# VHH binders against Actin-related protein 2/3 complex subunit 2A (ARPC2A): the designs that were tried, part 9

Target 1, 318 residues: Actin-related protein 2/3 complex subunit 2A (ARPC2A), of Arabidopsis thaliana (Mouse-ear cress) (q8lgi3)
Amino acid sequence: MILLQSHSRFLLQTLLTRAQNLDKAVELDYQWIEFDDVRYHVQVTMKNPNLLLLSVSLPNPPPEAMSFDGLPLGAIEAIKTTYGTGFQILDPPRDGFSLTLKLNFSKVRPDEELLTKLASIREVVMGAPLKIIFKHLASRTVAPELDRLVAIMHRPNETFFLVPQADKVTVAFPMRFKDSVDTILATSFLKEFVEARRAAALNTAPSCSWSPTAPQELEGAPKETLSANAGFVTFVIFPRHVEGKKLDRTVWNLSTFHAYVSYHVKFSEGFMHTRMRRRVESMIQALDQAKPLEKTRSMNNKSFKRLGLNEVNHTNSK
Key: E = the ipSAE of ESMFold2; O = the ipSAE of OpenDDE; V2 = 0.75 times the mean of E and O plus 0.25 times the DockQ between their complexes.

## First folded at step 1 (VHH)

Design f12 (framework vhh_sonelokimab_d1)
Fold by ESMFold2-Fast, scan of step 1:
Structure f12 (fold): chain B 318 residues (1-318), chain A 124 residues (1-124)
Amino acid sequence: as target 1 above (318 residues)
Amino acid sequence: DVQLVESGGGLVQPGGSLRLSCAASGSTFSSYAVGWFRQAPGKEREFIGAISWSGGSTYYAVSEKGRFTISRDNSKNTLYLQMNSLRPEDTAVYYCAAVDSYWGYDRSTEYDYWGQGTLVTVSS
């Protein structure tokens, strides 16, 4: 099962192990990829055992929806505020990475709290724009640089939007999947998810709705980002939803919503494959036990869709 | 704040049944959605099922649907998990957890209030 948590467990263990063994000269040069396709690189050289270089490669938005300096708005300030002294942001970062931090263990107190925060670098960076928006919402204001439609891009097909106001923030997810089967399964899941949330939610939970068409709040977004083939999911966030510990939870939930839906679509695909296998097995058993009438006619998706397209053409011709 | 305490765990034979309880203390348990999770040694925490604040909606992991039933009694501030047709692979520490009507009931990260866990061992 996929564990959705705010820090990288592997990064945290790597940092803890290094911090506990600073007396040993060691060479460390390791790279790995985690959930959301975030790539990490950690480097420590025997010549400088108190210096750790942490490089992070984050999903880059397309040029038409660029983030500030290749990082989300507010990321640099969030890093400085979260980690304090004893670290340095390198410019340029390591080749092939979005961000490189230099951590000096002789100048920083390497306790579990600091290292856990550092292991949360992905959340700190990716969540920076949402934290700015929601902190302003909590104070009943609007961030000066974020007083219009804000696009958060994770991957080309995983973009969502925030519309900040002083009293609320509307968050809209255009749901788009590359595979037709995934699109159908996602649409079914999202309708069930919204209905279940509505039935289970108290008046303190963020309201959630689904629509086949873009909400009016998304006027002005690039048309390609509004090409949702599984509909639009909209949340309305009020100050009460971002107070105290709820701030980090709301940021995490919104940042991972598409991944959450994708996980359930993947699960549904596995279930459908199992059902299809069972149906084939049933047919084989029937053929083995009896002589059936020859049945050569079958319905398949390609033939069905082709007939559907011909129907549309016929309608236009009349 | 809500404190949760699980009970009812123990040793049970394969094919047997067991009912776990989760007692909430402190305040307004009826305002929380609650769920059950389990964790077997060397494995990640797994979602079992969740129930809305009123008991009107339930969510189950597909692998447990039909064998396990989640219920609640708000007058007694208690959550239940009825487990039937138990198998050795059901051996795990079972946790109850509460969330204040947020979203993502099948994600452990959504839950802020957790019990200490109760061990269920299905012997073979």
Scores: ipSAE 0.000, ipTM 0.269, lowest interface PAE 13.2, mean pLDDT 74

Design f2 (framework vhh_sonelokimab_d1; at its last look DockQ between E and O 0.01; V2 from the best seeds 0.00; counts 0 for: pae O 13.4 > 2, unsure alone 60.1 < 65, placed apart)
Fold by ESMFold2, look of step 2:
Structure f2 (fold): chain B 318 residues (1-318), chain A 122 residues (1-122)
Amino acid sequence: as target 1 above (318 residues)
Amino acid sequence: DVQLVESGGGLVQPGGSLRLSCAASGRTFSSYAVGWFRQAPGKEREFIGAISWSGGSTYYAVSEKGRFTISRDNSKNTLYLQMNSLRPEDTAVYYCAADEWYSGLDSEYDYWGQGTLVTVSS
């Protein structure tokens, strides 16, 4: 599982390796799925080695965010803005995919910055509706075609809501976890998170709040999307949060908030399981040490302390 | 606003260790995610890693190869970078940065130090 990063690591490595070997007649035909929701296909043929086809299959966006082509609202413009010239969006895309880009390396110099942006295509496409809403907020307007309540499904089962107004956008996250332990850990984390931010005089980042019940702004949302057992986190986004370079950071942090919380829940679960396992081992050691002339043995809990300081790679979903 | 000052840079032999410090003045680190970056001559700035505002979550770029450890001491408003098994390719100016958001991942940061030079050479 990919956690807390803006780009596909495998896609980036594939693109970088290809860019370093443009003079070779190589054939690539890679297909893979990330997060159980995005399928990629990279194709390069020997007969045209300067051309690379990147195809992406994405989950269907929420109805209020859909564009004519089945991509999130604003996705095509976001692609053009982010990648510039030298890319062709194929119409139609390759069979079985939502989007196909044709990259001609003869027209576009392949550098690491561009390739990193290409490896972030999921976030570019899925973040497009937020960018539209926040660009209007920066101008103190609201896009006329949007509903009062906009549901964003960045990943299945992680729907969150925006309530755009001319002077602010309220962003609400229903937080739901399947396990009672996860729910307790998430709720505790969220309350601490909100309190720490309330106590600080933040200049650049938005304020947030936590509530055990749905905020009034979510009135009218489908009942099943408001199923939350770890409460609701609300951010209030003002124009200053989305002006200039801040737009992309705000979109990224909001799009990944649920994953951020889930990561901390999983870390806390690991701490509990390690402590329980070590406690059992310590009890076995103490019983064994009741024998005369046997050397005393002690359980060492070093591994958990190191884990709490260092981040470990997340697992891929198979 | 917060001002960040790195220290602890210098010349070190290959295979050596070095600990960098980043002291904050003005407001405290307690609400910020904080991270380390570096920039070698002629290259773009590279993200090394970050630690969350709570200190409970640390994220490292895969390129650090497990040799670096980030820690923070909120009571002293100080962020640390412990670097071990240093190599000549680690030669760079090292920057600390603070993010008023919560994650501190390789997103852009709000506050930056002026940097401290680390040179790894015989």
Scores: ipSAE 0.208, ipTM 0.604, lowest interface PAE 4.2, mean pLDDT 75
Fold by ESMFold2-Fast, scan of step 1:
Structure f2 (fold): chain B 318 residues (1-318), chain A 122 residues (1-122)
Amino acid sequence: as target 1 above (318 residues)
Amino acid sequence: DVQLVESGGGLVQPGGSLRLSCAASGRTFSSYAVGWFRQAPGKEREFIGAISWSGGSTYYAVSEKGRFTISRDNSKNTLYLQMNSLRPEDTAVYYCAADEWYSGLDSEYDYWGQGTLVTVSS
């Protein structure tokens, strides 16, 4: 399972294909939705083939206490630190998007490492608050600016919580689903998931637990966030889980946990993964053979629906 | 702690097939996502594919052309890679890897085998 890999495979392949064909004047203008409803848009004009605009839309802006300029706390600094020179954050971003980056291929050597980092923009942006908390944990400290209970919101119904301490960080996911079928499937999946992890002798990844009731660590959370119809999943993160390369992996997995559960609940596991892989590959192949002009509008209205990329269900089954 | 040992590598004629095995020891790997990687001489390590902890989901690299199939048998603590229509370009050391997290991130697997050499040549 690499659908939850730290970089967007489709974005990475798009960037690699463009970097290999910089001498070709091509107009590129399309968007797509990845796993967990992050939306991407890529634009390249024939006039400026060395300039690529990458726009990213997050499902919801974070709460004001954990946001800066509509992005998660620390995101701008993380972008600047991760990508350095050759990248510009555009203000304002593309209409309908949370962030727009301008990449100049003539100023930045587009090697695979750099493009892989750029394809990880979702991790960089959405993981920024967790990186702040976990860097302090790795040093056995607590960021003095943070409240006892830290709320991270991806969507109105997808808030999860961290309780940072010097020796550990408790991460709790109130699991909520809109319809009864999804709730039953999610509850069953979560119990199986937790049991499988409990049975393992985990050395590098944290163990977790499931409970039908809110853990004590969530005392003080808004009552509406404690209405979890599929129970609560709790991870306990120790310094060993966030040292070195483990930091990015832990941040990614926690940031995508609700989306991971939702993904597996809505589709049969094997069928969905095989189908999504083939659809992404078909889209990449079609992109490689595309005429010089391909518009975002065409993608959204016909091509996007036809290819079956993470499209919104026309029924309200949710 | 889990130890992974690959087997089944060897010399194969172009167009041939091979099935690689990866046996886990120590504890069962039924709760881990597991995957296959390869590294050709002088090249960077390349992701081939992964299979979920339950075995119900498989994922393959974009560069894979439908010639490779991953499967697992949790009762035997064994992961398999079926390789068909092999080409000289498939010559590489093949590695098995296990990820304690559910995601199977290709760059950050927790446990790695020592590799098994596959040579495709006449």
Scores: ipSAE 0.264, ipTM 0.622, lowest interface PAE 4.0, mean pLDDT 75
Fold by OpenDDE, look of step 2:
Structure f2 (fold): chain B 318 residues (1-318), chain A 122 residues (1-122)
Amino acid sequence: as target 1 above (318 residues)
Amino acid sequence: DVQLVESGGGLVQPGGSLRLSCAASGRTFSSYAVGWFRQAPGKEREFIGAISWSGGSTYYAVSEKGRFTISRDNSKNTLYLQMNSLRPEDTAVYYCAADEWYSGLDSEYDYWGQGTLVTVSS
């Protein structure tokens, strides 16, 4: 599984640059939007050059999702666990943002690892519900505060569902694509994906299935969330899949699954386009070759050498 | 170290209301998120709700949402739990917990009170 780099590259670069220039009293005020509508704001003031404020705007969780003040369930805990005591969450967050973190570089060494983690803040926050659920699964328990059906939205229109049980967690992905071509490609990809995993089932990986209709486990979900033109992918997670270090891996894999699929669909499209382009080029080349060599009739301009009159005279003298 | 002391527990009739208080020691109460838990006899401790350090954010367990309200007064270093429409099933020892971070998991809280008993009985 191509570990899609889940961190914000721009954020990481910004952080790395700052870390390298801590001695420079440079004020930073960067705001940008990522492709998935997540906004970041990084601030460093001249008054406190060791303090970095990172604000993140996350998509609003769907009504069906468990949330705490606009953040996914467990987000605060996840932040705490991931970043430790070197970070502070500001309440309230910066205006227009879901989360504001304060990093004190005087207390924490900003090494690449830490900064990479920080650049992964979205994944940490968005994966928090999964982490909670899987922690319970690992202990063969269910969090009492959780609904039967837990909805998680990492991106707009990309809500997926968890059905936590003591012995297993069912994870269902409604797969939606914007255009018909993507839908076809996605559907094909997903079918192949499932088959490939089935064939590999000798492996310790969670099994998955594909269905054109919503699985029964999604009963009670809002109808709007069950529209999936590319079908539903369902994973069944067992305690063995979330033991020890496997937990984070599983969280990551599931959290990035939709992105993974989208990437492959896009890649497939690109490949098709390239292939088509090549075909067109080939056709053009063939057509050019088929152009009858217009026989440049070399008009042999028979330069009529005007036989100049002068050669007549010399013959008479002998 | 933050010390937490719960108060306000007692006997209440079904349908009644009760307000619990948790007094925190020290001047750093405002630096902590605080929450309420309860444990019924023979049952596991369950999360009720939590409130952020500023009081700006509140989170409740789904089962308790609407009946219970959590608030805090940082000037008094006190956390409150307003419980309405109490049921016999609400009989438990109620605990106050504090942490720099809010959590729905009891294992993540750093500080705990001794608890106060709430009995809902006709």
Scores: ipSAE 0.000, ipTM 0.242, lowest interface PAE 13.4, mean pLDDT 82
ESMFold2 (binder alone), look of step 2: mean pLDDT 74; pTM 0.765

Design f3 (framework vhh_8h63_2)
Fold by ESMFold2-Fast, scan of step 1:
Structure f3 (fold): chain B 318 residues (1-318), chain A 118 residues (1-118)
Amino acid sequence: as target 1 above (318 residues)
Amino acid sequence: ELQLVESGGGLVQAGGSLTVSCAASGSIFSINAMGWSRQAPGKERELVAGITSGGSTYYADTVKGRFTISRDNAKNTLYLQMNSLKPEDTAMYYCAAEYFSGDRYDYWGQGTQVTVSG
């Protein structure tokens, strides 16, 4: 997994350092970018050492996929429930950000648990729609407004679907990539990912499958959203997969799945390009060293072409 | 901030085995991939092995079949198991972590020396 845990370790460290030194007047103004191009900004002024502004720039979905306030469905409620009374949502948010939280540490004593939850702000916001559905699944209660196919759009071409049923939720990812090379790499990775998961998975883990065609559960989806060029990945979620602490992990894994595949594709492309480049350089060196042996030009060209067609090696571990 | 600390280097005889380890601490959740590079005096740094968070692996042709990269996510530790060592494997071995997106450059450890005697 790209993500070893759901919270930003750097954000958590920043928050812990601030919370332990609230009596010290300091100025803090840092911005950084993490996985999935999520950008964070933290500001504290010397005048107000108990006041911290946390701004987050989240994936930018099409306007039609966002709630009235510009955040995913249920995000405001999730923020209020998770962080309690020591916070305020600023309107408008900091320029260039999706959300700004104003935290007043004089109103609440920040403990490690609260700070860890704050460091998980991306999951709290982006995972809100999934949590609503999965909480209904965990309680074995039908979600009246969401008991049909639900489309979740993180970015253009990053749409996935939840199909709630009484006893399970099917989560389907139509995988789309811009370039033909990315499509080939993604398809290979997804097949290997599914097989590795199947081989390593216990009876308690959600089942996972890959198909070149849309699963029947997506019959009600808009046809334009079913145009996948790297196939469909489907997870089946049962109540046992979303009970207790498993809820947060399942939500995080699903909400980051497309980004995870995308970053893997870029890494694989970089590895393949580096290997191909080094192979070509090695062949040029070998041919240059052999040149004094009076090889013919045509023979050297033919040998070079044969060597240049050698495959690059890339292995996926179980 | 991410910190990488290598250990396990040392002197080993040709044909022998050695495991080097890399402990990651700090901002570990944003790691896209980790790997091992090596550099012998007067030579360019060579990427030896890489592993993504998803478990996909890469090996340089010079070590494929002899070296195995693995990761213990619970311990945030990266391993390189080196078998059938050759004198030409002698180098300083560096642990690296890659962040694909963001203003953070690739992170490198301080290195651990592996010497293979003939």
Scores: ipSAE 0.000, ipTM 0.124, lowest interface PAE 20.6, mean pLDDT 73

Design f4 (framework vhh_7qbe_3)
Fold by ESMFold2-Fast, scan of step 1:
Structure f4 (fold): chain B 318 residues (1-318), chain A 119 residues (1-119)
Amino acid sequence: as target 1 above (318 residues)
Amino acid sequence: QLQLVESGGGLVQAGGSLRLSCTASGFTYAMGWFRQGPGKEREFVASISWSGGSTYYADSVKGRFTISRDNAKNTLYLQMNSLKSEDTAVYYCAADYDLPYTEGEYDYWGKGTRVTVSS
């Protein structure tokens, strides 16, 4: 379906390995960055082998972004609801991070379901505002605390908008890329994506459209956030799209849409999807075989691009 | 639900040509060809966008192979020219019903069609 999973594969593997070796007192201290610049840090000390600290750093939003206590609207409540009594939110969080969770393995049985939920912390936090809006839509209401136009900012150039109404929610993505080649490739992909969905006659999926100009629903948005050199993609979400278990899928798809398009652009540049996946898997395997005592490890988008480029240099494309 | 059936494989002399076809049982968005030679891992050959406006080729086949599709017939094609012994492989058709990407690869695969290029 979509390339990105709701859980971090590296985080899940790290958690599973620790849970299976809980009788061994080891020191863990790893940090890494994933494709959308979410940074993770996992710490376990020999003094407290049953305590795991997970710290998460979200991309820095612009100063104008609507945020609550440095986290997206509803994030704290979503964390408490998802993880229950097994977790504590530390205040203050680890220095340099937006959020730190403390998991006590002696108070909670660490099964695969719980660890998968923990590995999904990014989705829980970043998806929180969308869940609030869409739960109201499922009830055919509008959250009274929200403005007519709601801006969700992940980065300065990655803002998307929701226009909540009782019967539908319009979601608009201004698509901007800094590189001219990426802009051309993204524009072509988005046009084909929209046309293919129309051809498929997918009445059960949210309708979508592409436009070179801002849709009227974005009237009143700051002009800075409407800089869209690859056009605007608009989805219309109806209550049927957020009923029951469809809620989580819709939230995930919308919250990752920009990353999904960006990944397709990289694939279109001859960056083989299979090769990228194999490199990530090889790196995870190498990390699994490394000493647990190693203090810091970094896995980031720049590193992946540099590694991919080095490999592609042996495979002339275009 | 979605099934892919490849055809057109066979024995051909080096320098010859062969056309492979893949028919899908329903709508497909992303389509492509992969191959696996004796004792080798599966490798990418070519892919095509839904409209046919964008095509991508492995360096080893660029200029010799042409990928195309007919959406009215739910059929994908691979025209192979100037065949080499290194092209000997089982060729697989791959597709996605709704989305172009799955978790690292296509959701739907055919059983493959064998291409043997004699020296």
Scores: ipSAE 0.000, ipTM 0.306, lowest interface PAE 11.2, mean pLDDT 75

Design f5 (framework vhh_h_nbbcii10_fgla)
Fold by ESMFold2-Fast, scan of step 1:
Structure f5 (fold): chain B 318 residues (1-318), chain A 123 residues (1-123)
Amino acid sequence: as target 1 above (318 residues)
Amino acid sequence: QVQLVESGGGLVQPGGSLRLSCAASGFTFSSYSDYALGWFRQAPGQGLEAVAAISWSGGSTYYADSVKGRFTISRDNSKNTLYLQMNSLRAEDTAVYYCAAEGFYDSLTYDYWGQGTLVTVSS
């Protein structure tokens, strides 16, 4: 398995190295591509060694209803809130990029916390619409400006949907892959992923399900988005899942879900998929040692029985 | 980055009590409070055994039959700490005790494990 971080490791290292070596008259002009096909460009000129330009290219512009000035809804406000003084959003951005930030190291004393926040620019920008929706959910309301079905598009095959309601938000991922081998590997991975989560999830944990057919909540979505050849993964998010510090974690997990699956599929004929299969198998073996020959139709209740655990307390009714 | 550290283990006499703690770093209980947290143990030469689990709200707790009525699991999200109160200890409770946390993003329940703390029940 992989541990996904909210910040770009290479971007953080680049920023730390620059902050520690401001006395050097160096010229930086690096471009690289990261997880989820986000592109970064960092530029520093010898003429202005305290000025760093950070450019980010996001996959596909968001739909007009969910965008402002080519960025996801709420992104500019999120950038201003997160980074504050010493930073400027450049208009226009660098050619071929969605966003360009100008950092002035002479006006900002960059500590590791600030540099880590800068290295998290992807999450800040891409997560902005989800934060709006989930902040409303935490207050048991719905943002007035949003449609019943909200489409979030990161790449052509990465559109996912939210159905915001006052008491819950349904998040549905139509899983599509171009290659037939990738489709088979993704389908296998998703089934294993969902089964592993259900095997030890409590009733209060986020619901996660897989289906070969579109969930009812996607009624009204464009037909092309309903042609998921690796099925549909659905999460149900309740206010408890987005209260306080849980908001950022939930936003990160949902924003990176397709990338997470794609990463495993891309490396599936190699080490990463093998690691995932071994971890799932190990957990299944651990569960099975309690009741090795038993089969179940209800994963939650049965999984705890298989672990040899019995419920002692019940949840309160309202 | 994500780390769980158990403490509170040691030598205790039969019939005695012991409280285990599990401190989390790089992982916030408030951020993961909607997931199962649990205790497992492994006696010398034996397999891993589930001992207790607690839900996000603390409203649902689960125990192995061998410890039911003697052990109590609890969590303090403000201190980012999981506890196991062990009463009426028996020689067969001798084991290395591990705390574990379920990850939202991972495909496995109890994705994060501590290194364990030894509990020896003997005179």
Scores: ipSAE 0.000, ipTM 0.324, lowest interface PAE 13.4, mean pLDDT 72

Design f6 (framework vhh_7nfr_2)
Fold by ESMFold2-Fast, scan of step 1:
Structure f6 (fold): chain B 318 residues (1-318), chain A 120 residues (1-120)
Amino acid sequence: as target 1 above (318 residues)
Amino acid sequence: QVQLQESGGGLVQPGGSLRLSCAASGFTFDDYAMSWVRQAPGEGREWVSSISWSGGSIYYADSVKGRFTIARDNVKNTLYLLMDSLKSDDTAVYYCAKDYLPGDYYFDYWGQGTQVTVSS
């Protein structure tokens, strides 16, 4: 199983600092909200200095839907598979949180790789339904529990949809932005993104299209989730795109697509047409190739600095 | 193949009791939250109760709270619903659901369900 490369930078730094000072008496009680409305809480007490509790709160489904106040489909399996026996899942979780993990540093020796995986807990949990769908697609089947229109919500304005079939999965992104300037820039970027894919010899990569109106596959989705003022982007995923090492990369790229567009929209004024084309090509290759996604993200951070804008200590996808 | 098989329904008089069972197969039962959902004739689906993967967290709809008890046996891969003080409004087909989230967007229910009829 290959983990997603995304992580909370602040969470990772907190975990690394604790791991480096295991022999030092310390008390931690940190709670914070990242800009995608994910809340984290980290607790270490002087009474139990080798025990770290990590609690995560994920965005709730739309208020119109009654939900079991728990985790996305397949999340417990994904957590157990990703972290193994090094972690204990607390049930019930900490009050006000969706998930609580207990890490015993006397039983599990922390290294940067393990802590980076833990700092990626949001992506592991949020990506769990996509992994179920795409593992079935790789086997040319449909998950019985996910055989109709599937909505994936990162936050109320960032819902995207999957329509699973045995031989393909259609993924549709209603693109919505609150700022009118961002909406115009996003629409322009998305049209260029689709044109770049059409112009390139990408017959082995997922097909991509843009439309100002909702695709037929989204018939019956809630109207509020279809408020796409920057249009609809549709990808078609075939078994070849999710086989072997490609599975985790495809899940990551689809889960971060809105954030990728938002990043380019926010900094588009500083981009030359040639630079924007290269970045689109790099993103397209990341969707289809085995390149480490962390390198691509690191390059994006460098580009962010080049625009004269300081990085904020928020590593979350928009 | 993944399967959920409900049983234990029947005709009962108001104030009576029933015990529903759901036998699960084809997946790792103890890794998933389980729920009971019902559908009365001519009405939409109504969530009844949910139990977390370990049994440590349990939730009930207000309409059944204090009358129904959800339980699971992770060794036998079986989900239960103990229904006490049944009312005519409890008449419905009861479905066992894996990792239930409301709406038609996350998954479908499996099996035929089990019919519960509360009538004199």
Scores: ipSAE 0.045, ipTM 0.539, lowest interface PAE 6.4, mean pLDDT 75

